# VH-VL binders against Probable DNA replication complex GINS protein PSF1 (gins1), part 37

Target 1, 191 residues: Probable DNA replication complex GINS protein PSF1 (gins1), of Dictyostelium discoideum (Social amoeba) (q54hr6)
Amino acid sequence: MFTKTAIELIKELRGTDSIPHYNDTSIKATIDEMIALYEDLIKTITEHKEQKKEPFYLQHAITFHNSINRDKRCILAYLNERLNRIKEYRWSSGQSLLPDQLKERLSQNEIQFFSEYDKILTEYNSKVGLDLTIDPQPPKELYIEVRVIKELGEVVLNSGCTVNLNLNTTHFLKRSDITNLVKNGSLEHII
Key: E = the ipSAE of ESMFold2; O = the ipSAE of OpenDDE; V2 = 0.75 times the mean of E and O plus 0.25 times the DockQ between their complexes.

## First folded at step 18 (VH-VL; framework fv_namilumab)

Design y1 (from x6 with heavy chain K104R; at its last read DockQ between E and O 0.44; V2 from the best seeds 0.74)
Fold by OpenDDE, last read:
Structure y1 (fold): chain C 191 residues (1-191), chain A 123 residues (1-123), chain B 107 residues (1-107)
Amino acid sequence: as target 1 above (191 residues)
Amino acid sequence: QVQLVQSGAEVKKPGASVKVSCKAFGYTFTGYYMHWVRQAPGQGLEWVGWIYPNSGGTKYAQKFQGRVTMTRDTSISTAYMELSRLRSDDTAVYYCARQVDSYRNAGFYFDYWGQGTMVTVSS
Amino acid sequence: DIQMTQSPSSVSASVGDRVTIACRASQDIGNYLNWYQQRPGKAPQLLIYKASSLESGVPSRFSGSGSGTDFTLTINSLQPEDFATYYCQQYYSYPWTFGGGTKLEIK
């Protein structure tokens, strides 16, 4: 049966919560199948043009045409899903850097895509003055007043600022510096 | 539940080779990178390399290139690390560790470890 | 290779104390850093992944912070079972490397 490789390609991707190695072999094999099917289809139509309305040849044409389209859809679905995962990775990581292990699993086009996507996101963050990868929802303010509910002592924030976060003290700090501290319950937002 | 069970302790002479096994339980073996990390007595941790069981692909630290071979038998969910041309400084506890990574959290980490295999190289 | 430098190499503390362990990377590794705990005679166990994410089942007294080159593991209110050796580990570039370890001993 046709489209077996394409189907397996999709299954492979769907079966993991990671970004697996780009399967260039299966992509190429699928494309080769598409080309072969198309050539056969054209040959059949050309050689049997007088019988083109016969059920046998109609069914043949339909089957081959549908198989080609199925392969195409599978490849596009595969590529689209991978790009979506790459985008999600950029958001989740909050980093412009790719680990070597991930880079080696991506195609060159995907690496370039990541770079371009990163630039867009970075530019947008800069424009709005926020890091949306830290705060997916738009904050009302860049700085927030927080109370220390767990003793942390002297802490160096991501911004490089040093602050003494002693128990029950109140501080006015940049949201991006204390997001994790709020999340883990060390600080509470004073409303 | 996930569990990694390694083979027993080995004593080898310099120049010999050792093959340590790591059998995986409780998860789809082929879906996760398996890493090997060693620790010399009283020393820190040292990354040796990884194998991806589905494809058999491997990545070794340059230090071990040419001496280490990582393989797997998917039929029994077992990973193997073979180290050849052993020398005294290869004496260490060797750990297998499962790597987890997700595009959703963007983290690569070792969530489960084998119990370790002590390999002693002595004359 | 990316060098991971932990400080201090050893620290003595008492139950209930707050302890901070530093890990410095020789280059920018983003947040691609994990923290492991190793008790004597045992395999390492994951504490923190991606610099600040707490592994499931790990007590909330453990926390990680940092990005770029400087990272910190904090243990708030030490418990008896926390006396062990701690390692940071980067996975930004090959080879994956660990810090030299920080041995937390009872005072």
Scores: ipSAE 0.878, ipTM 0.965, lowest interface PAE 0.4, mean pLDDT 93
Fold by ESMFold2, fold request of step 19:
Structure y1 (fold): chain C 191 residues (1-191), chain A 123 residues (1-123), chain B 107 residues (1-107)
Amino acid sequence: as target 1 above (191 residues)
Amino acid sequence: QVQLVQSGAEVKKPGASVKVSCKAFGYTFTGYYMHWVRQAPGQGLEWVGWIYPNSGGTKYAQKFQGRVTMTRDTSISTAYMELSRLRSDDTAVYYCARQVDSYRNAGFYFDYWGQGTMVTVSS
Amino acid sequence: DIQMTQSPSSVSASVGDRVTIACRASQDIGNYLNWYQQRPGKAPQLLIYKASSLESGVPSRFSGSGSGTDFTLTINSLQPEDFATYYCQQYYSYPWTFGGGTKLEIK
């Protein structure tokens, strides 16, 4: 039967929680089968045009077409699942590094994919770090939500940051920065 | 359930070869890398290499390249390590160990070990 | 080859003590480090993988930390069964290498 090699390719992935060796041999065999099926499809169509009233040509053509599509879907599913596992590995390891043994299991394109995925994630982390340093947060401190009861306008906090405390606005601020303002009634703690 | 059972102790002369076996029970033998790790008396652990039983593919530490051969027989779920041109400093306990790895936790480690095989090389 | 250096080589401690074992890699290995325990006359057993993740069934008194080149194994409230030798092991690059070991003796 057609598509056996492609189906075994999917079974290989389902049989493991690992990333197995890239199965280049089975992928090539499946592609060769698709090419042979395509040639058979063309031959079937050509022979029908030359020899009318052959009752089984449509059944053969449909079979070849469906087999080609199944092989294609299996290869794409195999490759996509491998890429998903590579992405998940990047998250679960937390590392920009691939260990030698895993690297040996990947195709050259998959290694390049990891490198590009890592670059995107590393650049994002750098931007998040820059954003965090622009609004620095000291060692974990209690924050409270407050409503401005008395118009204060622009206020400089102990950290050096500036906040606009306009009447009836609400803010999420460090308790240590605003304790006096709550005590004097300028801010109301919202429970 | 998982168990690795190794062959018995060996005494060899310098220049000889030794072949240690490791029989696997309770799991799909072909689905996991099998490693060999040795430990000289009173010393630490040293990685020798691995075999992947499905393909028969191997990787050896460079210092053993050319002297070690790892093979397997999948019909009896058994891995083998053969070390040739033995020297006195090859005297050690040789362990087989099954590797587990997962893309979900990114761990690569040995979860089950054989009992060890003492190989003694003496004149 | 990546050299793994453990310290101390030996520790004597009492039941209930806190023990810390250090491991240094000769180059950046990320978090690709395991810790194994080997009791006398037995094969090694995994304690920690990926620098800080406890293996199933390992008591919570064991913890690992570190990344890059410097790693530690900590044992809180030492028990009599913790008498063993401890090895760090890197799996980043071939050959896979172990530290020299730290022998833990209970007073």
Scores: ipSAE 0.806, ipTM 0.931, lowest interface PAE 0.6, mean pLDDT 87
ESMFold2, look of step 18: ipSAE 0.780; ipTM 0.924
ESMFold2 (binder alone), look of step 18: mean pLDDT 93; pTM 0.939
OpenDDE, look of step 18: ipSAE 0.868; ipTM 0.964
ESMFold2, fold request of step 19: ipSAE 0.789, 0.792; ipTM 0.925, 0.928
ESMFold2 (binder alone), fold request of step 19: mean pLDDT 92, 92, 92; pTM 0.934, 0.935, 0.935
OpenDDE, fold request of step 19: ipSAE 0.877, 0.876, 0.872; ipTM 0.965, 0.966, 0.965
ESMFold2, last read: ipSAE 0.799, 0.794, 0.775; ipTM 0.926, 0.924, 0.923
ESMFold2 (binder alone), last read: mean pLDDT 92, 92, 92; pTM 0.934, 0.931, 0.934
OpenDDE, last read: ipSAE 0.875, 0.877; ipTM 0.965, 0.965

Design y2 (from x1 with light chain S28D; at its last look DockQ between E and O 0.43; V2 from the best seeds 0.72)
Fold by OpenDDE, look of step 18:
Structure y2 (fold): chain C 191 residues (1-191), chain A 123 residues (1-123), chain B 107 residues (1-107)
Amino acid sequence: as target 1 above (191 residues)
Amino acid sequence: QVQLVQSGAEVKKPGASVKVSCKAFGYTFTGYYMHWVRQAPGQGLEWVGWIYPNSGGTKYAQKFQGRVTMTRDTSISTAYMELSRLRSDDTAVYYCARQVDSYKNAGFYFDYWGQGTMVTVSS
Amino acid sequence: DIQMTQSPSSVSASVGDRVTIACRASQDIGNYLNWYQQRPGKAPQLLIYAASSLESGVPSRFSGSGSGTDFTLTINSLQPEDFATYYCQQYYSYPWTFGGGTKLEIK
């Protein structure tokens, strides 16, 4: 009976690979439950001081205490997972901008978190002179050698450079220009 | 397989209302935003709005606010778009489209579309 | 509203040709852009999402590039089935908006 709402929060999040709407209603309901349980816990301890060691009252006290802790863990897990997904989104998108549809799903605190996280990442990228969102692996060189796995023909890269990517040919190209081609399996990095 | 099946063509008079349905197959209906996009004959695509079937939440383009109502029946995995006070310029093919988004891919896109419903508004 | 401008509005090409379609946004939309293909009498189909990610099942001859305000769809070695109308679409800001479309016709 207890912690049902909190558990549903976790299930809701686990059931999707998206960032769903922040569930403020369930968060508030869970907090209210925690407060109520705490009051019940205090009442149990206060009203039965002489019998507090009796198994029946101990069981009640333990149940309330454990339920509160479970609610807390669920809320923290929920929030932590959402923040992790927001971080992942920043890395995956490579963008400092949030689309409106995503923004409307986030709490104000989460929007602020994204902004701060973005600043940190942007600053770091600037300091190291790299865009780590292009390739999460630390690059040792700006250019990499790749083999064409899928025939693409003549392709205009992001840099504006034109290259003929014919099947089984090898090329030495700028990492930032071919990240998407590597990701979609068109190109293979030659180690 | 995922499939969106829309209701048949409609012919309406100006001032009337039209309600188009979109039945979803092959996936969890409540887990994806359903969008409506229309296309006037020989013209481009125009976004109308979306509904989130799980909550029933909606977002409409300002152009259609006050005239469009998007609803859903989760029991039959069906989305509805109702457009009222129809005008001649509402004549278009109306599409429902499933939106996919992932924090891993960081993209919002329409991966499946209905076959379209032609709505003709004429006096 | 964010205006999406495609160029050219129409282009004639032959099988085997390389075609480039441009899409420009009225403001910075990052990489929040999709490309769709629409054949006559059919619903649009997704080609590219997030500006450069190829949708599963789409031939590798299709590629997307760009960020910010300027985007490009490239079709290498045109096939007969590629003659259609192509649309870019932004999802950065409401309302979501489409480009005017580019009709690719056979020469």
Scores: ipSAE 0.857, ipTM 0.962, lowest interface PAE 0.5, mean pLDDT 92
Fold by ESMFold2, look of step 18:
Structure y2 (fold): chain C 191 residues (1-191), chain A 123 residues (1-123), chain B 107 residues (1-107)
Amino acid sequence: as target 1 above (191 residues)
Amino acid sequence: QVQLVQSGAEVKKPGASVKVSCKAFGYTFTGYYMHWVRQAPGQGLEWVGWIYPNSGGTKYAQKFQGRVTMTRDTSISTAYMELSRLRSDDTAVYYCARQVDSYKNAGFYFDYWGQGTMVTVSS
Amino acid sequence: DIQMTQSPSSVSASVGDRVTIACRASQDIGNYLNWYQQRPGKAPQLLIYAASSLESGVPSRFSGSGSGTDFTLTINSLQPEDFATYYCQQYYSYPWTFGGGTKLEIK
């Protein structure tokens, strides 16, 4: 039975409110299984080339393909959930620092992700003049950085605040306040 | 109900070794770091190290490196700490303590402790 | 090693008093600090984690504050059960280290 190693990755995460050690060995084992399934698929197709229309051989090929996709989905779910937990940790801790024990549990790419996420959040907090992690939940609505493409001058937002949107200036504004201005080309969303 | 039960008091001569056990009840033993913390009579707390029972991985304070060995037996949910080449200044109560941590609140702390094991080193 | 320095080493106080205990780290540890209470002959018990977060079941008269290097534990309106020794403990960097303790005694 295929996909057993991939299922164990998901079980590891479901069993804890922590961020467990990055399971490099199980990820590698799952990738090896995917490679073996792919090789078997190619062998099956090649050896039965003249019999491609036979429903039996088609069903075998579909089964291998589905197993490969299941392994892929499991790995992606594992990695994505770990990244979500790392993001939530940055919010809940309020710290740019990782304690030694947590750092040991992360992959090199995950440590880099935390560092880049921290830089983005720290810069955003500085621009807004507020530490968003004082309340340890992500904000309900998104602020975005925009560049003024067409001179708008003094504009009154729905909130009642007045902002000066001078040509070539950049601003951090609520997306909901400026959606129409981005749509009509007056503001450019900076990615 | 989470409970950590340690082995009984020990009296040892200098140069000997001691092995203290900590049996865990009421939770999944392999899912939590187990720490050892000691306290000399009338003194404060000193961290010795931890073991992660799932992997058997360990981390020791440098002061104890080379003299301490932490192990576990997952079949009986028991952690062990062995301290060798004992000296009189190793006389202390040795506690095991379970670590809890969560990405949701960023807390890393000891929520349950064993009752302590007194180790006395004297001639 | 990160040195954790507690002050004072001992406090005498009466029921109903407000007591403040200080803890200083030898380097920036963010908010990675716990406070433990230890009654005579017993193992320590957690009061505060992450410098200021009150553990479930701990009375609201306990509070923690500080970040970086300077931290405080405050006990408002002392109760008879609060006479114990209090330890701060950092979990930022190995080895994990405790302060020297503050013994709170009845006056």
Scores: ipSAE 0.767, ipTM 0.919, lowest interface PAE 0.6, mean pLDDT 87
ESMFold2 (binder alone), look of step 18: mean pLDDT 93; pTM 0.941

